# Designs tried in a protein design chat: VHH binders against o67189. Part 20

Target 1, 350 residues: o67189
Amino acid sequence: METTIFQFQKTFFTKPPKERVFVLHGEEQYLIRTFLSKLKEKYGENYTVLWGDEISEEEFYTALSETSIFGGSKEKAVVIYNFGDFLKKLGRKKKEKERLIKVLRNVKSNYVFIVYDAKLQKQELSSEPLKSVASFGGIVVANRLSKERIKQLVLKKFKEKGINVENDALEYLLQLTGYNLMELKLEVEKLIDYASEKKILTLDEVKRVAFSVSENVNVFEFVDLLLLKDYEKALKVLDSLISFGIHPLQIMKILSSYALKLYTLKRLEEKGEDLNKAMESVGIKNNFLKMKFKSYLKANSKEDLKNLILSLQRIDAFSKLYFQDTVQLLRDFLTSRLEREVVKNTSHGG
Short names: E, the ipSAE of ESMFold2; O, the ipSAE of OpenDDE; V2, 0.75 times the mean of E and O plus 0.25 times the DockQ between their complexes.

## First folded at step 4 (VHH)

Design b35 (framework vhh_7nfr_2)
Fold by ESMFold2-Fast, scan of step 4:
Parts: structure tokens; C-alpha cells; sequence
Structure b35 (fold): chain B 350 residues (1-350), chain A 120 residues (1-120)
């Protein structure tokens, strides 16, 4: 059988399926985790997790067939992670793969869930052993919810608590989380708690409460702070991004792309081109991003953007030609900008 | 046993109108938020609209806002979707769903759905 996580969730807990082996895959991992959480609650001590990279072949086969010692014939839920690594251990031998398929086909007393942390391609689903699993078991897909559905879920949650959210605050929250449901759930809960008395959420309040240093920080927050010349906060955010394992090259790619687009927009603006059309020509189609880019254009002169591009090119060259640490070079750049702004402000402040 | 029975779908020309109904039984209808969800051929499921338990708050997908109206009758245990200015992109099976809320993020698709086809 093939089905969606929504239909599977409905049927599994109300009308037990005849199939005993299921593949759970998809982009929307939060929905898979929600299903597995309910599964763990139902099965309790009869909820068993297997790691395909660690388990032996015999332990694997035993776990699929054995019943609970605490209830005689009690049914188990067996959840398998890293199944691809288990397949690599079996090797290319036809007999070993045929044994696996036979064991999976003959599961009678337990439910087996093979969990993937990403969406499987048609090619993977059409190869063994998943091809056979599709014939005697089920393939369950957790497709990503539309951006519109996610936006409405967030709005609904705030409205249920009587909280009025400004449109730019909502768009900021959605864009910075990349529409990630797990991150959105945590941030929305924090914002609801914060706004429990005032019942109003502005963009400044969302920025203050959401995306704290102790949370997972989005790379776009770093770029935003840098382009708005808040170098002190940008430096702190950079340190957080690196501590959470964000690749420096990823940061450089996004920052370089934004700087080049902004420089192009400055040039087109000087030629008298319509700014909205110019933004769309460089791929800025979203109203939230258009507003952000307008702010960046206001905060940066053409010379500022040229100097940023040149600095980023030097950082890239130094990391590649002299094997210097990209993070260290970015920190040095931000620190030098912070020092220049402090000197400028104190000299004019008296 | 929760039961949701959709009706009112059919073939309609672009710019036309349809009224979908969902008859609910097996639960206290007036206690639950209700939603409409659709699935177009070859596509994933798309949320369309939701209405709170009291009927005084409604939510719409941007793709249908201004064209569709969700309503409920808690005395008759019936959910409605009033569809105006229909487009070919509205072609889908429409499901009535009991909303389990943010914590679960699941919709109980207890109904069989009703087919809406917008074609010239």
C-alpha cells in the first residue's frame, strides 16, 4: 500500500492494518516524529528501537519475530533507523537480501517501521528491498506542508490565545525558521508566553524573544544584522552559528549573493529603473524580502556594498590560497567594522 | 465512531460556483474546530480553510481567500464550503476533517471526500 502520514495516522490507531511492515519517509519530519511519539505512548515497554549501523543480522531478525516477555504474545512496535547501513552490512549477495525480504514478508506478531530522515526518490523505492516492502507492506510519505498551511497554523495558534500578530512579525518568524515546524512550534510557544498579558506581537518583540543565543540561530539573521550594520550582534550570532555546526562556506555563499544583488539594485536605481521590477529581476519576489532589501539599500551606500564585496572576495581568496580559517577572517572583518563604527560615533558624540 | 460524509461536488465550468456540505456524527461537533482539505491529481494534500467551534473565527489559504467561504451549523452538525469564482487549479477531491489542533497537527479524514472538477 502507498499512503500519506495523515491517512496512516487515522487508520493505524483506529482500524489496525493487515500490513505489518511500513516505510516512513518524507520532508516533514515533525509529522513522522508526532506519529512515533503516539506509537511509543501506545506500546510503552513494547516499543523497540533498532539502529541498523550497530545491530547484528541475527539480533535484527530476532527482534522482528520475538514477542514481549511481559505479556506472552504481546505485540511490539519495532522502529528501525539507519536501515541503509544495515543493507550495506548484508552486502551484494542475493541470498542475504532474499533472506531479509522473506523475514520482513513473514512478520505476523509485530509492527515494523523503517524510518528515513529524508524523502526517498522513486529510484530508491523501486529497488530491493523497498520494492518488495511496497508489495506486502506500506509506504507512508510525510510530504512537506505548504507554506500557506504552515502560515495559517501559526496564525490560528496565536488567534486561539487572543494574540494579534503584525504581518511583518509573522513573515519574519516564518522566513527565519524556513517554515520548519519543530522550530516554529518552539518559537510560537515562547511568543505566546511572552504575549500572554499584552496580546500584541510586533516585529521588534518577535526579534527580541525568538531566536535567542541559546536557540538554533538561522544564517539569515546573521546576514540581516551585518547588512543593517549591527556588527556587535552579528559577531555574537556568527559565534552561535559556528557552534551549531553551520558551514562557513554556506554563510559566505548567502552573504555574497545578497551583497551582489544589493550592488546590482543600487546600479539599477541610479539608472532610474523601477525598484520593485529590479528586485524581481534579481529573484527578490517575496514582499517580506523586498521590505528587507529596501532597508539594506537605505543602510548601505554603493561604496559600502563595493567594499563589502571586495572584503568577501579577499576572505574567499585567503581561505583558498593561504588555507586561513574562513570563520577567523569573518570575525576579523566584523571586529574591524565594529571598531570603526565605535570610533566614528564617539568622535561625533563629544 | 467518528463519521464525516461530504457531498456537493461535481463538474463545473471556470468562474462557476459550488456548495460543499459535510454531515458529522459520532462526536460532539460543536466542541471541535473543523477544516476543509483538498488533494489535486498527482499532488499532496493542501489545507483550504478552517472554522473554530463557535463559528465566529475563520481561516483561509491565500489561494482561496476572497473566493471561498467556510461556515457551520452546530444545530444540524453540518460544515459548509461555499466556492465562488472557481478556477481549474481548484480541481481536487475535497475532504471534511476534524481538527486535532496544533499539538498533533493531524486532520481526522473520516470522510470519503467529494470530487470537484473545474473544466471547460
Amino acid sequence: as target 1 above (350 residues)
Amino acid sequence: QVQLQESGGGLVQPGGSLRLSCAASGFTFSDYEMSWVRQAPGEGREWVSSINSGGDSTYYADSVKGRFTIARDNVKNTLYLLMDSLKSDDTAVYYCAKDEGWESLYFDYWGQGTQVTVSS
Scores: ipSAE 0.012, ipTM 0.273, lowest interface PAE 9.1, mean pLDDT 79

Design b36 (framework vhh_7uia_1; at its last look DockQ between E and O 0.26; V2 from the best seeds 0.00; counts 0 for: pae O 3.0 > 2, unsure alone 61.0 < 65)
Fold by ESMFold2, look of step 5:
Order: C-alpha cells, then structure tokens, then sequence
Structure b36 (fold): chain B 350 residues (1-350), chain A 120 residues (1-120)
C-alpha cells in the first residue's frame, strides 16, 4: 500500500488498517513528527523507540516480538529511527535480510513504523527490505505543503498572539527559512517572544531577531539555556528537541563538548593565560561564540562545571551500560537543578 | 458530537460556478477558524481557503485566488465556498474542516466531502 500522510493519519486513528508495518518518509518532516506525536499520545507507555545505530539484532527482534494475549498486554507502537544503520549492521548476507523480512511480515499484535528523515528515492523504495514492506505493509509519504499554505500557517500563528506582521517582514522570514516548517516554527516562536509587548513586527526587527536554523532542531539553544542556568526554559526546549526526533546522544555530545571546553578555559585562566588566546586554543575563534563563552564562564564556577561534567558522565554511563532512558535522565537532572533554584528563591530576595 | 456536512457539489462545465455549503454541528464554528480542502484523484490533500473566527481575515491558495470566495453565516453555523471560473483542474472532493494551524497540522475534523467535477 502507498498513501499520503494526511489520509493515512485519518484512517489510522479511526479504522486502523490490517497492515502492521509502515515506512514513513518525505520532504515535509514536520508532518511525520506531528503524526508520531499523536501516536505517542495514543499509546503512552506502549510507545517505544528503537535506534537502529544502537541496538543489536537480538534487541531488535525482541522489541518486535508479539505481545502475549495471556499477559493482558495492549497493542504497542514501535518506532524505528536510523533503520539504514541497522541494515548496515546486518551486512549483505542473504539469510539475515530474509530473516528480517520474515519477522516484519509476521508482525501481528503491534504496529511498526520505520521512520526516514528524508524523502526516499525510487531506487531505495525498490530495494529490499522496503520493497517487501510495500507489499505486506505500507509506504507513507509526507509531501511538501504549498508555499501559500505555509504562509497562511505563519500568519495564523502571529494572529493568534495578536501580533501584526508587516508584509515585507513576513516575506523576508519565509524566504530566509526557505519555507521550512521546522525552522519557521522556531523562528516564529522567538519573534513572538520578542514582540509580546509591542505586538508589531517590522522588516528591520525580523532581520535583527531572525536567525536561520538548519532543518534540524537547534540543540545549541538548549545548551545555551542550560549553561546560563535557565532550567525552566531548558526543560521546555529539551521537550521540543525530543518531540522532533533529535537523538539524545547528539544532545549529550554537544553539551559535554561545551562543558569540557569551559572547564579547560577555567584552568587556563588559573595558569595566567589570556582568555582570548585560551579560547582560540580550544577552537573558539568566532567573535560571537567568544562572547557566548565569556557569558558561560561568568555564570559557572569551576565547581559548577566539574559537577556538570560528572553528571553528564553518569547519564552517559547509565544510558549505555544499563539501557536507561537518556532523555529521562536529562530531564531528571534539569528538574533537580530547577528544584534547587526554587529553594534558593523562596525568600523572594532574587 | 462534532459533525461537518458538505453539500453543493456537482458536474459543471469549465467557466461555470458552484456554491459549496458546510453545516457544522457540535460547536459554534464562528469561535474557530475553518477551511476548505480538496483532494483530486491520486493526489495529496490540498488546502484551498481558510477564514478566521471573526470573519475578517480570509486566505486562499494561489491557484484559486480571485475565483473562489470563502464566507460564513454564523447564525446558521454554515461555511460557504463560492466557486467561479471553474477549471478542469478544480475537479476534486471538497471537504470542510476545522483549521487548527501548525500545532496539530492535521485536519482532524473534516467531513465526508462533496464531489466537484469540471468537465467539458
């Protein structure tokens, strides 16, 4: 079966299909993320995510195993990211690929969603195992929305917040982001925060405030908020990153890199090295980034950075050795920090 | 329970006109934004037009601007699409929907549709 994501979503939640395995791909990744968000809401604890670059064959097949009727288990939704990486681990051996196809064909009690972060080419869809999935399951494509619909969605969001956007400003924003819904949502929300009191956005203001973001959710915003100790906003941004499918290890990698650089800078300052020279020695050469790192150094003591590094090492260890949920560990870390901030501020002397 | 019922479709020659109606029950739709969407055979669902809750802002897909007019009769909970200068490319099933913007990004509430066929 091949279908579009709008029609699939309507059918799936009202008259679920008999097919159990689906490939989701397409140019409009925001649509896929929205579908998966609804799926997560429906399935709750029975919504599971597999990362093809992290799991073994045994773990993969165990996760797809049927739920026992005798255990009273509900139907599960299994969402697979990085399926291509999993296929690479199987290699080119015919029997392993045939086993995978047989397992996917025989899924009966669960739904399996194989999620791609791009539109697949005809050749990719015609290759096994996806060719077989098309026959016993379904291929769901998320095509690009029209530019006029995207423009109307942006206008609708500003109007909901009572903000009047000049036509020139709107066109500039749309062109700057390339009509990318992921980038537009982030930039529009930032512009709404900027204009929350003024209620008007001009071209000059959009040029000053708008920051083009790649098609990926901006992990650097999360790191910035955490390092400036705005834990409440950091938690909200973390939730956004996860809902858009950012892999937790990407977040951990960037945060750990920044924490280590900052700790190194503290040590170099103690040895008497000039701060600008020290920053260049750890790869910080851009003036904007130098300003950001100076602000991080002001906000964090050496002990703060040591404790952050130790916490990140614990989260990484528990994620890898004990298969603990990295996202929940990060959330718990931030929540703990936020709770300490509340205790400090109970006197209202802040 | 929320229901959306579209009527007014039919067969018309190129250059002709039709008026689609959508009667809404289960909520006062003047408190919400509404849309017309359409789906041609084998094609993706296409947004056609939206109207805000106050009726003071209307939006149109570029291919229908100047030819279609969206409007409401709030007293009757009815949404309209006045279609003129119809082209064969306008052939589709037309649906009335609640426009929930990008947070939901789906037309979760849309009806059974009404067929519009523009044929020589």
Amino acid sequence: as target 1 above (350 residues)
Amino acid sequence: QLQLVETGGGLVKPGGSLRLSCVVSGFTFSDYEMAWVRQAPGKELEWVSSINSGGDSTYYEDSVKGRFTISTDNAKNTLYLQMSSLKPEDTAVYYCAKDEGWESLYFDYWGQGTQVTVSS
Scores: ipSAE 0.501, ipTM 0.831, lowest interface PAE 2.2, mean pLDDT 82
Fold by ESMFold2-Fast, scan of step 4:
Structure b36 (fold): chain B 350 residues (1-350), chain A 120 residues (1-120)
Amino acid sequence: as target 1 above (350 residues)
Amino acid sequence: QLQLVETGGGLVKPGGSLRLSCVVSGFTFSDYEMAWVRQAPGKELEWVSSINSGGDSTYYEDSVKGRFTISTDNAKNTLYLQMSSLKPEDTAVYYCAKDEGWESLYFDYWGQGTQVTVSS
């Protein structure tokens, strides 16, 4: 059978299905984690975890058939991680794959859950052993929740704590996390702790507290300021990143990636491609990032982006060939850009 | 025992209207956040709308905003979904449910469901 995690969770704990083997996969990993937590609560000591990369073939087969000694031969919930690694270890041998399928088909005493950390492609689901599991067991997909549902869940969580979140603060939080529930849970809990007495969250407060320790968000702030030509603030943020332990090569890597994507977008625009379609082709699918990339394209000419790329290549070369400090080279670059923009703006006179 | 009973479904033409009702028994209605969810044949479960225990905060899926209105009548222990400008895509079994929120991300205490068919 194929079903959704919502339908499966609804039925499993009230009237468990006759099927004994299930594959859990999908984009919304937090839903799978929530299901497994409820499963662990129900089974207690009869909840067993197997790691496919560590377990031997014979130990694996024994674990699937063995009932718990706790509660007088009670059934187990057997949860399998890294099943792909187990399949790789088993190899392409037809007899060994057929044995695996036979063992899975004949599970009668336990419930077996094969957990994937991503959404499986149609090709994987139609290949053995999953093709056979679909026939005698179940394939359970955890589809991503809608943006409105995620927004409602976040608002409800703040409201439960008596915290009023301003609309722009909420939108910033949602867009920057890309509506990722695991990240949102962490950031929301941190913001609740911060706002425990004040009971209000503004955009400035969310910017200062949420994501403050996130490497990606801190580097994004630096890249954003640099691409919008706010070099003075970019210098201050750079110093904070370094003091916080963010490696200069990581900063360079992310900045170079953005510069190359922007240059590609300028080239595609010249060829008459739709900007939204072009952004998706270079991996910019998030609405917040699309909005930011439009701002970057407006603030930077094709020549500006070419010169940025060349400057970044020079910084990389100088740090490697001449053993020069990457941080100092980045500071020199930003200082030079600041001085250049000041002169340019003053000399134009208006 | 907790019971949720949905009524008000039926066959309606595109552009038509229906009011769904869910009578709640076995608990104090105003203590819970309530939701409407739907499932079309062969499709995934879709959240439609939620209303808080106080009845002053409502939330909608984008596809139904401006067309559907969720409301409560605490005196009658009843949850409503007023549906207008119905589309063939709205064809589904509609369930009322207690909204578990972030802790479980699931809807518990499902009713029996009521069928809505939007077709000529």
Scores: ipSAE 0.232, ipTM 0.686, lowest interface PAE 3.8, mean pLDDT 80
Fold by OpenDDE, look of step 5:
Structure b36 (fold): chain B 350 residues (1-350), chain A 120 residues (1-120)
Amino acid sequence: as target 1 above (350 residues)
Amino acid sequence: QLQLVETGGGLVKPGGSLRLSCVVSGFTFSDYEMAWVRQAPGKELEWVSSINSGGDSTYYEDSVKGRFTISTDNAKNTLYLQMSSLKPEDTAVYYCAKDEGWESLYFDYWGQGTQVTVSS
């Protein structure tokens, strides 16, 4: 049985569950972290963390053992991170997996929380040992909150700090973060720090500060340039972003999101749908962003967008599967596009 | 002991009105942001409304805007939700909770809830 993190929290702290082993996973890791924080508060010294990539098999099993040499063993909460790495250590030996499952099944007094840093796929959940855990324990998922709730949370945070945010600025921030709480938290903190002397945040200020290390280095500037096919400037900005310590995966994430949205919008437009309504349907509500997206749509054909998406997927695959340098792959992509444009311009000018 | 007790739920026809109450004990809710959340059968918990500690700022989900009103009586340490123009989609168990914001899960100290059923 799969339960949401909110429901689980409610139940766990009001009516302790009979089950003792839980898997925590989901898209919103922030919610899991906050739950664990509360858990830690509740259990205090009886809160234990295990790292699957650092702990030996024997140490792992010992930690899960409820055998206390000193008798009156208080209920403990055991949190396990990097469980996947631990499984890899166990190898493909069926016997070892069975042992693990047996140990987990025999947990009676303590609570065990297996924490994943991402949303698990159905296939993962249906594989051992998670399949077995789901049968005698519980699966907890941290889903995204409603957009409206997230918006209100952000507003509240700013208000607590005495900061007013323009509506357009807020919508911009929300859209760019994809309503991801972890990302929003980081960006909001940055903005709060930025606004320490200001009581009002404008769209321009948010645009400048969001997803930037400095006022002069902005991921969105890069994305804007790329989508408007200014590849030369995009390359320069990319280098700056990297030099300032922006992680290339963050860039890829934003770019991929925009590309997918644009492709969707292009398809809807072809079907005769109203573009404004279509933009809203994909979460673009801010007038400034609408304007930008309109410009991107004008600058890119359906084929262009498709190719962009494929290229980004390729970059992602090469980075993850072959451990290639993501930055170099992005550079190569931009350089290739730049070369194509130059050739087109020379062919039309001659 | 911290306790939240929701009351005021019941059966109502579409277009009808209900007023929910939440009596808080063990803490002064005026020091905290409070919220109403609901859970419909087979659905996830949904945020409905929040009110700040000062009582001067209120927040609503889009689906209930213009229909629901959150308020407080500090003297009674009671949170209210006035619901009007109720729809079948509003059928759920309604809970009051403390809204803690960014530092923790957004809601804690849940009550038992009160059932709201909107049906013709």
Scores: ipSAE 0.081, ipTM 0.587, lowest interface PAE 3.0, mean pLDDT 83
ESMFold2 (binder alone), look of step 5: mean pLDDT 77; pTM 0.782

Design b4 (framework vhh_7uia_1)
Fold by ESMFold2-Fast, scan of step 4:
Structure b4 (fold): chain B 350 residues (1-350), chain A 120 residues (1-120)
Amino acid sequence: as target 1 above (350 residues)
Amino acid sequence: QLQLVETGGGLVKPGGSLRLSCVVSGFTFSSYEMAWVRQAPGKELEWVSSISSSGDYIYYEDSVKGRFTISTDNAKNTLYLQMSSLKPEDTAVYYCARDEFWSGYPFDYWGQGTQVTVSS
């Protein structure tokens, strides 16, 4: 059988299935962990965990086998992690895989849950032993919740604590975490604690708290700071992105895309085109992104955007032509922009 | 011991109205967030609406906004879904569920469901 984690969770605890072996996989790992937590609560001491990288072949089969003359063992929930490592250890011999499939098919008194920490690809699901498991057991997928549902869950938590979170602050938080429920839970708890007295969360406050106390780093924060001309903070965020393994080419692609869209919008604005329609024509349909792009347009002249585009092209050319470090070239660019702002400010002597 | 029992479903024509009820026993109703979730024939579960434990914060799926109203009566341990301007697309089994997402129990307890059929 194939089913979703939501249907499976509902069905398993109300009308236990006839199938005894299940594969749990998917993008929304939080939902799998939630199911397993409830499973552990139900089974108590009869909840057993096996680690595929540590367990021997014989110990594995013993844990799943039913060989008791005098009976009396209660039903167990057997949860298997790192099953892929067990399969690698088992090797490519046909007889060993056939034995595994036969043992899994013959589970009658226990429930067995094979847990993957990511979404399985079609090729993996169509290969043994999972192909056979799908025929006599079940494949359970934890699909990502809709963005709207995730937004409602987060907003609900803030409002339950009497905290008013501004729409732009909420959208920023959701984008910062990439709508990841485990990260959102952590960040929401931090923000609730931060706003416990004030009961208000603004965009500026979410940026400070989520950025300063979290290891969550994203290219969006860097691009935002750069386009708002906060070069000092942009340099700091760039260093964090690189230290956390974000590729310089990825940073350059996103920044270049934004700069080109902004330049196009400036040109359309000069021609008298409606800004909202112009934004939609370049793919900006979300109200939060429209708001951000309006702030970027206000902070940058057409000449500023032209110079940014030319500078990014030079960085790309120099990294390729002279094999220079893209990160260092980008740092030099930001430092130069920061120095220009300092000189500009100090030259205004009143 | 813990039970959620839905009632109020039935056959109705497009544009009609139905009121669904969910009676809860076995836990402190006023301490939990509650939700309505539906499943159309051959489709996966779809979240419809949620109401906070305080009753003050209410959320709806876009397709039902302005047509459905979720509410609670703590004295009766009952969750309601008032449905109006019903469409054929609203045909589904409707479930009430306990929604304690952040404590690790998203939709952890469900009722048996009540069938809503919108057909001419």
Scores: ipSAE 0.014, ipTM 0.468, lowest interface PAE 6.8, mean pLDDT 80

Design b5 (framework vhh_7uia_1)
Fold by ESMFold2-Fast, scan of step 4:
Structure b5 (fold): chain B 350 residues (1-350), chain A 120 residues (1-120)
Amino acid sequence: as target 1 above (350 residues)
Amino acid sequence: QLQLVETGGGLVKPGGSLRLSCVVSGFTFSSYEMAWVRQAPGKELEWVSSISSSGDYIYYEDSVKGRFTISTDNAKNTLYLQMSSLKPEDTAVYYCARDDFWEGSPFDYWGQGTQVTVSS
C-alpha cells in the first residue's frame, strides 16, 4: 500500500490496517513527528524505539516478534530509526536481505514503523528491502504542505488563543522560518506565551521575541545583506547565526524562497506585468516585504538571480550527495562573490 | 527516476569545436524549458543558453552568442549544445538543467556535468 500521512493518520487510529510494517518518509517531518506522538500516547509502555546503528541483527528480529507485558495490551508499536545504518551492518548479500524481508513479511503481533528523516528517492524505494515492504506493508509519505495551508495553520493557532496578529508580523514570521513547520511550532508557542495578556502581536514584537537573537543578528538580516550584495557583512552575520545555533538549512530555505520569487518577478517585469500585482501573485502582500523586494529587484539582474538559484541548488545537492557541510559551502559561495567584486573584470586569483 | 546525463566534453584547442549532449530520462522534456549552465574554475555558476518547451524561444549569454547553438531532439529526449570558435574563457564544467519555472521550481534538476578544457 502506498498512501499519504494524512490518510494514514485518519485511518490508523480508528480502523487499524491489515498491514503490519510501514515506512514513514517525506519533507514534512513535523507531520511524521505528530503521528509518532499520537502513537506513543496510544501504546504507552508498549511503544518501543530501536536504533539501527546500535541494535544487533538478533536483537532486531526478537524485538519485531516479542509482545509486550505492559499496559494490558500485548501488541507493541515498534519504531525504527537509522534503518539505513542497520542495512549497512547487515551487509549487501542477497541471502541476508532475503532473511530480513522474510522476517518483516511475517510480522503478525506488532506494528512496525521504519522512520526516515527525509524524503526517500524513487531509486531507494524501488530497491530491496523497501521494494518488498511496499508489496506486503505500506509506504507512507509526508508531502510538503502549501504555503497558504501553513499560513492558515499558524493563524488558527493564534486565533484559538484569542491573539490578534498583525499581517506584517505574520508574514515576517513565515518568511523568517521558510515555512518550516517544526520551527514555526516552537516560535508560535513562544509568541503565544508572550502575548497571553494583551492578545495582540505587532511586527516589532515578533522581531524582538522570535528566535531570541540580537536585533543585529537574524536570518532576515543575512538574506537582506546578501540580496543587496553586501557580501562582507553577510559573511559576518552568517557566522553569528551559526554561533547562535540557527540551522543552515533554515537559512538556505529562506534564501531559496526569496531567490525564486525574485526570478519570477523579473520575468513578469520583462513581459510588462504590473509589479504590485505580480508581487501579490507570488504571495508578497504586505507593504514591508513589497518595499524590500523592490530593493532586491533593483540590486539584481535576471542573470544574478539565475546564478544564485543554481548555486543554492548545487549547495543543496553537494550537502546531500557528497555529505559536505552546508555552512562551508555557503561560506565558499559568499567568499567567491566577494572576490569577484574586488577583482572586477580581471582575476588576480586566476 | 529523473536523470540528466551529459557527454561530449574534452580537451580542445582555441578555435575548435565540441558538441555536448544531454540525455534525459524520467520526464517528457518537451514539456519543460531546458538550459545549459557552466562553472569556470574558481567562479560562480553562469547561465549559457536556454530553449523553451515549444522550441520557439532560444536565449544565449552575450559571450557565447553567435558561437554556440542550443537544440533538441524530442524523439531521442536529447538536448544539445554545439560549441564553435572555442576560447580559453569557455573552459568550465557544463551542466544540463531542467527549468521547471512554471511549476515553481526553476532549475530543479541537472546532471553531473561534463568538463570542457580549451587550451593550447
Scores: ipSAE 0.000, ipTM 0.213, lowest interface PAE 21.6, mean pLDDT 78

Design b6 (framework vhh_7uia_1)
Fold by ESMFold2-Fast, scan of step 4:
Structure b6 (fold): chain B 350 residues (1-350), chain A 120 residues (1-120)
Amino acid sequence: as target 1 above (350 residues)
Amino acid sequence: QLQLVETGGGLVKPGGSLRLSCVVSGFTFSSYEMAWVRQAPGKELEWVSSISSSGDYIYYEDSVKGRFTISTDNAKNTLYLQMSSLKPEDTAVYYCARDDLWSGYPFDYWGQGTQVTVSS
């Protein structure tokens, strides 16, 4: 079956399809993200995520088996990310691809969702194993919303907050993000906060505040909350990022980068270096990021940052040396920080 | 218990007019953005028009701008689409939908649809 994300969302949760294996792809990743969020809410403990770049062939086939220890007797939603990397591991041998196709064709009791982070080209869809998946399962495309619809959606959000956005500022924002709704949502929310008192957004202000670093944009909210010590919200956002297909290693990479830059800035500040010059030396040139980094420096002592770096190194080591789940280690870290916050509030309350 | 019921579709000649109505029950109509979306034979769903919960913000797809008018009657919990200067390309099943796209739930409740056929 071939269908759009809109048709699929309309029917899946009310009258589930007979097909059991689906490929989710497209330009409008935000719509895939929101579908997966609703899927995670419905399945709870029975929502399982597999990473194609990390999983072995045998582990993959075991996980899709109806008799697996994690499969139990209840219907599961199995979501597979980085499937292209898994296919590279299998190589180009016909027998390996035929085994994969047979395993996918034989899924009867669970739903399997193969998620791509971009729109698949005709060549990929016409090649195995996706050619076979199209025959016994479904290909679901999240087509880009019309530019006019996206523009009006963004304008509506500013108007709802009483903010007047200049036409050139709006066009710049839309072009900067390439009409990417996920990036637009994050940027619009930041701009609403920025313009909350003045109620006006000019081109100059949008140029200073908005940025398009796709890797960082997806995890920025999590890093921001963690560095501002809002561990409760950080835990919730972490769960969302993982369910939406943000790789745990990507989260760790961005967080570690920020922690190291902040530690470097603390050291340079102690030596009497100008903070603005120091920030530029570590790549922080955007006015919005400079303001955020100043907030992080205020919220974190040098010792806080040292301990964060050591904790992140420990998480990385334990995931690699002892094959422990990176996400669970990161959750444990955040939970321990939240417990410390509760103790401090109890000691100095009233 | 949520229900959207569309009426007003039918056969019409090119250049003609039709008014579609959507009666909503089971939720507070004035609290949600409402939309008209359509699906032409063998084509994907196409957003046509939206109206904010206040009625103050109205949006149209470029192909229908100036020809279609979306409106609400909050007292009757009814959404309208006044269509004029109809073209063969407007032939589609038209759906009334509740829209919360910004929160990630695009067109989360749909009507049964009403068929509009523009033909000589």
Scores: ipSAE 0.069, ipTM 0.508, lowest interface PAE 4.9, mean pLDDT 80

Design b7 (framework vhh_7uia_1)
Fold by ESMFold2-Fast, scan of step 4:
Structure b7 (fold): chain B 350 residues (1-350), chain A 120 residues (1-120)
Amino acid sequence: as target 1 above (350 residues)
Amino acid sequence: QLQLVETGGGLVKPGGSLRLSCVVSGFTFSSYEMAWVRQAPGKELEWVSSISSSGDYIYYEDSVKGRFTISTDNAKNTLYLQMSSLKPEDTAVYYCARDDYWSGSPFDYWGQGTQVTVSS
């Protein structure tokens, strides 16, 4: 049986399925997490978690068949994490794979949920043991909502609390989270608490509250400062982001995306395309981002953007080919730009 | 208490049109996203369309874009689905549903469904 998390969540709690073993996977992990929270609420003491990297084979098989004896013989909800690690531990012997499939097929007393932290590809779903699970159990997929629908959900939550969020503030929040619903929920709840009395959220307020745990630093502030050539502040913000645990690859990905869009916009300007129309063609439809990108275009020549792209490509290549620290390479890039600007400014006026 | 009642289904020829209605009671209609979901014979449930509580945001499944139109009348607590250029593959039971996606309970309440049959 194959189904979506939407269908599964509704039917499981109202008309329990005959199937006993399910694989939960997908891009929208928040929906899987909320399903499991409801499952835990329903089963209480009969909700059992197994870690595939820690559990032995015999403990695993016992846990799947064993029912709760306290309060009568009651079915359990058995949730399995790190199933891939369990498969590695099981080995490549055909007899042990066949035993696992047989045990899963013969689950009658409990419900078993195999949880993946990402979307499984067709090749993995078509391989054992998941191929067999699809035949006697169910594959449940949690697909990501469209960007427009995610935006609507966020707007709805602010409006339900009577909070007016500026369009620019909203777009910034959506872009910061990469439209990740789990992150959006945490940030939106934080912003709702912050704006509970004022009932208004400006861009500056979102910048202060969202992803700025201390000292008002965030990834987009770093990108903004770098593209506006304020390298001294950019370097300080970078150090703060790294100290707060922000991954350097995330910083590089966002910066590279912006650099490429800006370069494309310079090319479209040269062709005589209307700037607002050109920005919309590369996905920049919000007035805040349009204003910011106009500032970036004014601050950077086509050659500046080409050199930025080449520098980012070198940082990426050096971190991968020579196993060099991405953070240090990025700091070196920023300090070289800062020193260049200091020399330029000193030679100009003394 | 909570009730969703669909009407407007029936038999129609390919290329024809039907309008489905869903009357809602027992909750504040204007506070929830509403959706149409269908189930064709021998197939799984398929999401068709959603409309936000404000009416500002509307979404469609790709196969129905340009042919179906979702709308609401808050004064009548009614959700509509205007279906045009109907195809045999649109044959299904159509359900009206309330959506609480943010809380992780997508399509938390459903109507009884209304049958749409598209045949020559």
Scores: ipSAE 0.012, ipTM 0.393, lowest interface PAE 8.0, mean pLDDT 80

